VH-VL binders against q09693r1to98. Designs and how they scored, part 28

Target 1, 98 residues: q09693r1to98
Amino acid sequence: MKILASSTNYVLHNRLSNSQYEDARSKIVNFGGEFTNDAAKADYIFVNYSQINRVRRELRTIGTPLETCVSCKLIVKIDWLNEPKESLTPGNPYVIWH
Short names: E, the ipSAE of ESMFold2; O, the ipSAE of OpenDDE; V2, 0.75 times the mean of E and O plus 0.25 times the DockQ between their complexes.

## First folded at step 17 (VH-VL; framework fv_patritumab)

Design C4 (at its last look DockQ between E and O 0.65; V2 from the best seeds 0.00; counts 0 for: pae E 3.0 > 2)
Fold by OpenDDE, look of step 17:
Structure C4 (fold): chain C 98 residues (1-98), chain A 118 residues (1-118), chain B 113 residues (1-113)
Amino acid sequence: as target 1 above (98 residues)
Amino acid sequence: QVQLQQWGAGLLKPSETLSLTCAVYGGSFSGYYWSWIRQPPGKGLEWIGEIDHSGSTYYNPSLQSRVTISVETSKNQFSLKLSSVTAADTAVYYCARDKSDYAYFDYWGRGTLVTVSS
Amino acid sequence: DIEMTQSPDSLAVSLGERATINCRSSQSVLYSYDNQNWLAWYQQNPGQPPKLLIYWASTRESGVPDRFSGSGSGTDFTLTISSLQAEDVAVYYCQQYYYTPLTFGQGTKVEIK
């Protein structure tokens, strides 16, 4: 079961190539997700970093510091878009719980 | 003691593709980010991009369309490709390790001079 | 991109005297969350890669002599060599790692007067 269904998703598109962005977008849409550029409104933040400080840097760079996110639940790597929801647990090293 | 050794062709013609490799010795490859940085002769430093052991990359937007950084974890190596080179790409290219979880660099390769000339 | 501007471009200082290098960022690199300045300083000798001297604006890297110190916050930073030694002749660079892309100052050449 995909995690993107009926969720608002934040994608760090500024750090992605056009092809990566379109791929992520297509996956999110296909899973019933919704794009947002506002981390504060995101249910999930998808990045290609697993380290929180890198995520912070990227979010600052695009003008949405992580500390302003009040509703986001997860920060995950983009390559986890296809992972089942059951894989996204606090113990997963590729998932950052916010 | 962590050591970075780098190699690749140092002389290119315009439109060719720069290719450099950096090998990491004496330390863990996983758990760190690795960067490429270049320095034109007599000039300052330009960050090219970074990669981690999983292959996650970020490129300087100024070079993004031409840059590919890859990793071969089994060899503790990461590589740089820069396509469509011009004279402006003439520089000493350095591989470097990002210290801890932050993008300042504590270990560097010796650098590779790449000259682009007709 | 964050522009890093160093001053002066070159500096000649007598042995044993203080050398002061300034670095200004076009935007603040102070992170309110951790109250750290995401700023580093490097020393580069001819034919060698840069060597990390200072990070978090004021923390010396291991092995760096006490005569090197970093100060400043926000947008204005300073690298100080309290007593210039012969081996300190080099080019010095500041670097911000607060934003991507990472950016460096243009460098300051320190020479002996």
Scores: ipSAE 0.560, ipTM 0.863, lowest interface PAE 0.8, mean pLDDT 87
Fold by ESMFold2, look of step 17:
Structure C4 (fold): chain C 98 residues (1-98), chain A 118 residues (1-118), chain B 113 residues (1-113)
Amino acid sequence: as target 1 above (98 residues)
Amino acid sequence: QVQLQQWGAGLLKPSETLSLTCAVYGGSFSGYYWSWIRQPPGKGLEWIGEIDHSGSTYYNPSLQSRVTISVETSKNQFSLKLSSVTAADTAVYYCARDKSDYAYFDYWGRGTLVTVSS
Amino acid sequence: DIEMTQSPDSLAVSLGERATINCRSSQSVLYSYDNQNWLAWYQQNPGQPPKLLIYWASTRESGVPDRFSGSGSGTDFTLTISSLQAEDVAVYYCQQYYYTPLTFGQGTKVEIK
């Protein structure tokens, strides 16, 4: 079973070049995940931020505030996609919110 | 004691590229976001964009197509380039430190007046 | 974008008297989940960069004199200088950091009457 199997995933485009964004989407598919363009429907939100408060502002800005995302389980630093050694759990060092 | 020192050319012709550098002294460069903010003479402030020590940037959408912010982390420096300038880009340009995760600014450079001739 | 509107544009106050500067945002900057207003105030003396005075609408930055205070919530905010000093002659700006892009008010110039 692939490491992102049965997950719905959103990539916040902020602070990513277009090529970095497309590369992240490709990796998610390779790991068995499915995309959404709606952050409110995602199980995992991948971000190029280390601080949750920045993410909260950007999600609010695009109309999908974190507090309204009932599906979201984890917000994860995008770099995890380069080195997915451990499954995504709240204790994973790339997780900034759960 | 954190200090931001900035420099760059102050007089440009239309279509040239604005280029400014900011150096950070007396404090950590890593762990903060760094911004460029401009102020046309006698007018208010406009946020241009930000960068962190890894080189990741985010720009004001109003300027995004013309702005490049870069970092040289080994020198604790970051820079602004604004392409295709016009008279509307005449302003004092400031570098500033984002104090926290929230984007309010506690340390500022002295400012550089950039004038674009008509 | 959130538009920030200050009033008045210019204010003349006698030395030692109270100065009051208003800032209104086009949308609320109160975040209900942290119960914080994402608003800052800056002072800009002639020929100098802005200086941070207040953040979270009412929290004074270190080294800022007690005569400066911030109040208000949601869309309406006030900066008060309880007893104007000569060095307080400056332009004052509010700034929201609730939405991107970050935006500033147009400024309020404070002068001695």
Scores: ipSAE 0.393, ipTM 0.846, lowest interface PAE 3.0, mean pLDDT 91
ESMFold2 (binder alone), look of step 17: mean pLDDT 92; pTM 0.947

Design C5 (at its last look DockQ between E and O 0.62; V2 from the best seeds 0.00; counts 0 for: pae E 3.6 > 2)
Fold by OpenDDE, look of step 17:
Structure C5 (fold): chain C 98 residues (1-98), chain A 118 residues (1-118), chain B 113 residues (1-113)
Amino acid sequence: as target 1 above (98 residues)
Amino acid sequence: QVQLQQWGAGLLKPSETLSLTCAVYGGSFSGYYWSWIRQPPGKGLEWIGEIDHSGSTYYNPSLQSRVTISVETSKNQFSLKLSSVTAADTAVYYCARDKSDWAYFDYWGRGTLVTVSS
Amino acid sequence: DIEMTQSPDSLAVSLGERATINCRSSQSVLYSYDNYNYLAWYQQNPGQPPKLLIYWASTRESGVPDRFSGSGSGTDFTLTISSLQAEDVAVYYCQQYYYTPLTFGQGTKVEIK
């Protein structure tokens, strides 16, 4: 099962090109996901980075530092949009459970 | 010893597309982020964007609409394209390695002067 | 964007004397999570790319002489050359990597008086 199904998702659209954003949007919609621009309210935060410190940087930049995030559940690299839910477990270098 | 070698056309006309390539030698390409930074003559430094070996990119918003950074992992190379250039894009362009997973730069190419003129 | 402002724009110092360059960020680049300042300093000689001198505000890059030191925290930082040498004549830049986009100071030219 795709992770985007029935999930509210935050996409760093301000940090993506138009084509990247549209690609991500299409994937989320196709999986039955829902967009939010509020990271604090998102079930998933998708960023286009492979390193955790880059993810932290982006979260700081958009005003939602990871250490202050209360309701976010999962931060993943955008490339994992198509990954099955089973791949998103603690210990995955591209996934942060919060 | 890590070395970055860069090349590309140094003279462009307005509206053309800047194209530069950077090749990495003497070190691992994977596991690092790679950046492009430019410096207009006699001026300061402007970060253009970054890419990792997987192709994940982030661009400076000031240039995002015109910038494409790509990677060819098999060659340990990454490239910069900047479309619709104007005289304001005249600068020395540097490729650089982000040290570890932090966005400060420990290795730099020698730079490529790109001049945009009619 | 985070604005990085250096002062002065140009500095003339006698050989063997102390050179002090200041850098101010428009917002704090101190991360409470790790208590690190996301600030780097570079030296640039004519016709050459910048050379990394300092990162985390105060850590010297390998091979950098100990006459170079970085200090400061939050929004105010200082690069100090304790005893200026002839080879230290260059333009120096600070850079924050706390926020994107990454931004640099406008540079400070250090010359011999």
Scores: ipSAE 0.479, ipTM 0.857, lowest interface PAE 0.9, mean pLDDT 88
Fold by ESMFold2, look of step 17:
Structure C5 (fold): chain C 98 residues (1-98), chain A 118 residues (1-118), chain B 113 residues (1-113)
Amino acid sequence: as target 1 above (98 residues)
Amino acid sequence: QVQLQQWGAGLLKPSETLSLTCAVYGGSFSGYYWSWIRQPPGKGLEWIGEIDHSGSTYYNPSLQSRVTISVETSKNQFSLKLSSVTAADTAVYYCARDKSDWAYFDYWGRGTLVTVSS
Amino acid sequence: DIEMTQSPDSLAVSLGERATINCRSSQSVLYSYDNYNYLAWYQQNPGQPPKLLIYWASTRESGVPDRFSGSGSGTDFTLTISSLQAEDVAVYYCQQYYYTPLTFGQGTKVEIK
């Protein structure tokens, strides 16, 4: 079973070029995850930020504030997609919010 | 004590590219966000965009198609390019440090007046 | 974009008297989950870059005299200079950092009457 099997995933476009964004989407699919264009429906949100408060601001800005996203389980630094050594759990070093 | 020193050409013709550089002294470059902010003469401030040490950028959507911010981390420097300038781009341009991760600015460069002739 | 509107545009105050500057945001900048107002104030002397005075609406930056205070919540904010000094002649700006893009008020010029 692939590392993102049974997950719904969103990639926050901020601080990504279009090619970086498409690369992240491709990796999510290759790891068995489903992709969504709606952050509120995602289990995992991948971001190019190390600081949760910046992510909170950007999610508010696009109309999907984190506090209204009942399905969201983890916010993850996008670099995890490059070298996923461990499954995504709250203790994973790439997780910035759970 | 952190100091920001900025430089670049101050007089441009329409359609040219604005190019400014900011060097950071007396503090860490990594671990902060760095912004460009401009102020037309006698008017308010407009945030242009930000960059971190890894080269990741985020731009004000109003300027995004014309803006490039870049970093030279080994020199503790970051730069602004604004393409296809017009008289509306005449302003004092500031570099600034983001205090913590909250996007209010505690250290500013002295500013560079850039005039675009008409 | 959140529009930040300051009033008045210009203010003349006698030395030693109170100066009051208002800032209104087009949407609330209060984050209900942490109860903070994402609002900063800057001072800009002629020919100088802006200087941070206050953040979180009411927290004074280090080295800022205690005659400067900030108040307000949600959409309405006030910067108060309790006893105006000669060095306080400047333009003052509010700034929100609740949404992107970051936006500033148009400024309020404070001068000696």
Scores: ipSAE 0.318, ipTM 0.824, lowest interface PAE 3.6, mean pLDDT 90
ESMFold2 (binder alone), look of step 17: mean pLDDT 92; pTM 0.946

Design C6 (at its last look DockQ between E and O 0.67; V2 from the best seeds 0.00; counts 0 for: pae E 5.8 > 2)
Fold by OpenDDE, look of step 17:
Structure C6 (fold): chain C 98 residues (1-98), chain A 118 residues (1-118), chain B 113 residues (1-113)
Amino acid sequence: as target 1 above (98 residues)
Amino acid sequence: QVQLQQWGAGLLKPSETLSLTCAVYGGSFSGYYWSWIRQPPGKGLEWIGEIYHSGSTYYNPSLQSRVTISVETSKNQFSLKLSSVTAADTAVYYCARDKSDWAYFDYWGRGTLVTVSS
Amino acid sequence: DIEMTQSPDSLAVSLGERATINCRSSQSVLYSYDNQNYLAWYQQNPGQPPKLLIYWASTRESGVPDRFSGSGSGTDFTLTISSLQAEDVAVYYCQQYYYTPLTFGQGTKVEIK
């Protein structure tokens, strides 16, 4: 099972280039996913940072502080949108478990 | 003692591409974010962007379309490219290390003056 | 972007006297999560890069003399030099790292009166 799935809410960091954002958007949409700007509603938060404080900064910047997230499971790099869900382990350096 | 040494061409013509490199000595390159910051003569500081040792970048939106920051981990170096320069890009450019996981800067290069003139 | 505004632009102070520099952010840089102010101060001498003085608004960087102190919270911050020394003549900058892009104040030039 991939990270991408239907009826799944995704937060994409807006620091992405337009092309990166559109690529990610297309992928999410193709899998029936939904976009949200509310981290509290997100199942996944995609960023290009591996350090939690940077993730916090970026989420603050886009108006979705991490501490407001209740239901999100993972913070992952945008490049991992197509990764198998099975690859998401606590030891994965590209995934931050929330 | 961590030291940042930087180099690159200091004189450019309009529309050319600025290219600077920063090398890190006396400390770990891995595990840190590295930034480029510029300062026009007699003016304040502008943050250009950052890069993690793994290559993840974030650029100031004001420069994003023209900026590329890259790393060469094997050499403990990171570089700045700024395309389509104009006179407004004339500045002293600094490389810097972000302290820990926070975006304030504890070590700086000596700076490189880049002058854009026709 | 977060605008950082320093005041005054320049300051002349007699040796041994107190120098006070103010910095105001257009939005709060206080994080409720950790109750920290994401604010730093730098000293810059001519021909040199900025030198980190203060971070978290009030924590001195190692090696920084105790005559330098930072205070404030939220949007209003102050760098104080309790007793100005000759080597303190420089331009001082505040910087927020709460939001991206990172932004600096316009600088305050401190001179000896």
Scores: ipSAE 0.629, ipTM 0.872, lowest interface PAE 0.6, mean pLDDT 90
Fold by ESMFold2, look of step 17:
Structure C6 (fold): chain C 98 residues (1-98), chain A 118 residues (1-118), chain B 113 residues (1-113)
Amino acid sequence: as target 1 above (98 residues)
Amino acid sequence: QVQLQQWGAGLLKPSETLSLTCAVYGGSFSGYYWSWIRQPPGKGLEWIGEIYHSGSTYYNPSLQSRVTISVETSKNQFSLKLSSVTAADTAVYYCARDKSDWAYFDYWGRGTLVTVSS
Amino acid sequence: DIEMTQSPDSLAVSLGERATINCRSSQSVLYSYDNQNYLAWYQQNPGQPPKLLIYWASTRESGVPDRFSGSGSGTDFTLTISSLQAEDVAVYYCQQYYYTPLTFGQGTKVEIK
């Protein structure tokens, strides 16, 4: 079973180069996840931020405030996609919000 | 208590690169976002961009193609570069600390007037 | 971008009298989920950098005199100086931090009448 199986995933483009963004999308698919271009539909949101308040502001800026994402379970630092050794749970050190 | 000291060249010709540095004294550099904000003479304030102490940046889209903000964490410093300046870039430039990561600013540098001739 | 518009551009007030500065945002800066207004006020004395007075629309920064108060919600905000002092002669700016990019009002100059 792939580590992102049955998940819908969004990547916040802020502070990612286009190459880094596309690499993250490819990794999500390779790990069995579905990609969405709408943060409000995601189970997981991957970000290049360490501070949740920054992420909240950026999601508001793009018109998808975190509070409108009924499906969202975790906000995760993008670096997890490079070394997904531990499952995504609220206790995972890459998780900044749950 | 916390003090921001800034410096850099104040007189530029068109097409040159503006370069300013801000040093943080009397407080922690780590754990904060740091911003550059400018004010044309007799006018209002424009936010240029920010940097986290670890090096992550975000820039005002209106300036993004010309702006680079960087940190030297070992020196408690961050810097602004603005390329291809014109007379429209003449302003007082401030460095500032983001108080609570929401981008309202409790400590400011004293400002550096940068004049672009022409 | 959220445009911030202040009124008046300039205000003359007698010492000890009330000064009222208005700020209007082009879009609401009230985030209903945390019930917070993402608005700050700054004072800028001549030749000096801005000084933070108020954040979250009505929370006074430490060391700011009680004569400064902020009010309003959504798109309409007010900075009030209840009894103007000589040292309050300055330009005052509102600033939103609801959306990126961060934006400031054009300023309101307060002078002694």
Scores: ipSAE 0.050, ipTM 0.737, lowest interface PAE 5.8, mean pLDDT 90
ESMFold2 (binder alone), look of step 17: mean pLDDT 93; pTM 0.950

## First folded at step 18 (VH-VL; framework fv_patritumab)

Design D2 (at its last look DockQ between E and O 0.67; V2 from the best seeds 0.00; counts 0 for: pae E 2.1 > 2)
Fold by OpenDDE, look of step 19:
Structure D2 (fold): chain C 98 residues (1-98), chain A 118 residues (1-118), chain B 113 residues (1-113)
Amino acid sequence: as target 1 above (98 residues)
Amino acid sequence: QVQLQQWGAGLLKPSETLSLTCAVYGGSFSGYYWSWIRQPPGKGLEWIGEIDHSGSTYYNPSLQSRVTISVETSKNQFSLKLSSVTAADTAVYYCARDKGDYAYFDYWGRGTLVTVSS
Amino acid sequence: DIEMTQSPDSLAVSLGERATINCRSSQSVLYSYDNQNYLAWYQQNPGQPPKLLIYWASTRESGVPDRFSGSGSGTDFTLTISSLQAEDVAVYYCQQYYYTPLTFGQGTKVEIK
């Protein structure tokens, strides 16, 4: 199963260009995904930091503190939208575990 | 101990692109975030953006459309480009190291005055 | 953006006397998760870059004299120089790193009376 899926909530906060953001958005929508600004509802949060405290900063900035997200996966690389879920392991350098 | 040395052209015409480079000495380049900060003459400080050794960036939204920060890890250097400059971009530009995992700055370059004048 | 407002804009203090600089953030920079204030103070001399003095609102950077202290929480912070020395003449800035973009106060110029 891919990360992209229906009934899945995504937060995009990766300092993407407008074109990159729209591309990602289109992909998510095409798979029946949903965008949310609520970290508590997010299944995946795409960020551009590998440091957890900077991720926290970014989530605070968008009004969704990380501590409200219990089971979401933080993904650093936006290209991983198309990656299989099986690739999301603790050893994956593009996934921040919290 | 850690030293940041910066260089670049200090005089530009409007619409040109500002280009500055910062080199890090006496410490690790990897494991830190690095920022650019500017200060117009006689005014306060404005954070421009940050980058880590892997090239992950974040820019101040006020400048995002014109700013590019890049790294050359093999040289322990990171650079700033600011396109379409105007007189409002006249400032002393500083490179700085973000301390730890947080964005306060413990080491600074000496600054580079960039003047935009027609 | 988070607005940082310092007061006063300028301050003249006699040598050996206390100097007090205030900084207010438009929103709280206290993180309930770690109970830390994401606030730093800098000293800047003419022709030099800012120098880090205080971080986490009250922790002194290494090498900073004991006469410098930071206090406050939430939205209101204070930098205190308990006994002003001649070398303390400078512009001081507060900075929040709770939110992006990072923002600084407008600065407070400290002079000798």
Scores: ipSAE 0.691, ipTM 0.897, lowest interface PAE 0.6, mean pLDDT 91
Fold by ESMFold2, look of step 18:
Structure D2 (fold): chain C 98 residues (1-98), chain A 118 residues (1-118), chain B 113 residues (1-113)
Amino acid sequence: as target 1 above (98 residues)
Amino acid sequence: QVQLQQWGAGLLKPSETLSLTCAVYGGSFSGYYWSWIRQPPGKGLEWIGEIDHSGSTYYNPSLQSRVTISVETSKNQFSLKLSSVTAADTAVYYCARDKGDYAYFDYWGRGTLVTVSS
Amino acid sequence: DIEMTQSPDSLAVSLGERATINCRSSQSVLYSYDNQNYLAWYQQNPGQPPKLLIYWASTRESGVPDRFSGSGSGTDFTLTISSLQAEDVAVYYCQQYYYTPLTFGQGTKVEIK
């Protein structure tokens, strides 16, 4: 079973080049995940931030504040997609919010 | 004590590229965000964009097509390039440190006046 | 973008008297999750870069005199200088950090009457 099987995933475009963004989307699909263009519907949100309060600001900016995402389980640093050694859990070092 | 020192060319012709550098002394470069902010003479302030130690950037959409911010982490420096300048780009340009988890600015460079002639 | 509008554009106040500067945002900068206003104030003396005075709408930065205070919530904010001193002659700016891009007010010039 692929490491992102049965997950719905969103990539926050902020601080990513278009090439980096497309690379992240490709990795999600290759790992068995579904992609969504709506952050509020995602199980996992991948971000190029290490500080949760900056992510909160950007989610507010695009109209999907974190508190409105009822399906969100984890916010994860985008670099996890380069080294998906273990399944995503709250204890994973790439997780910045759960 | 943290200090931001900035330099670059002050007089440009239309269509040239503005290039400024900011060096950070007396403090950590990692763990902060670093911004460029400009102020046209007698006018208010405009945030241009930010960068962190990894080189990841985010730009004001109003300027995004012309802006490049870069870092040289080994020198604790970051730079601004603004392409295709016009008279509207005449301003004092500041580098600034973004305080804590939030985007308000506690340390500023002294500013560089950039004038775009005709 | 969030527009920040200050009033008045300029203000003349007698030495030792109260100065009041208003800032309005086009959208609320109060985050209900943490109940904080994402609003800062800066002072810019002639020929100097801006200096941070207040953040979270009402928290004074270290080294800022007690005569400076901030108040307000949501879309309406006030910077008050309770007893104007000569060194307070400057332009004052509000700034929101609730949304990106970060935006500043157009400034309020304070002079001694």
Scores: ipSAE 0.576, ipTM 0.883, lowest interface PAE 1.8, mean pLDDT 91
ESMFold2 (binder alone), look of step 18: mean pLDDT 92; pTM 0.948
OpenDDE, look of step 18: ipSAE 0.534; ipTM 0.857
ESMFold2, look of step 19: ipSAE 0.518; ipTM 0.864
ESMFold2 (binder alone), look of step 19: mean pLDDT 92; pTM 0.948

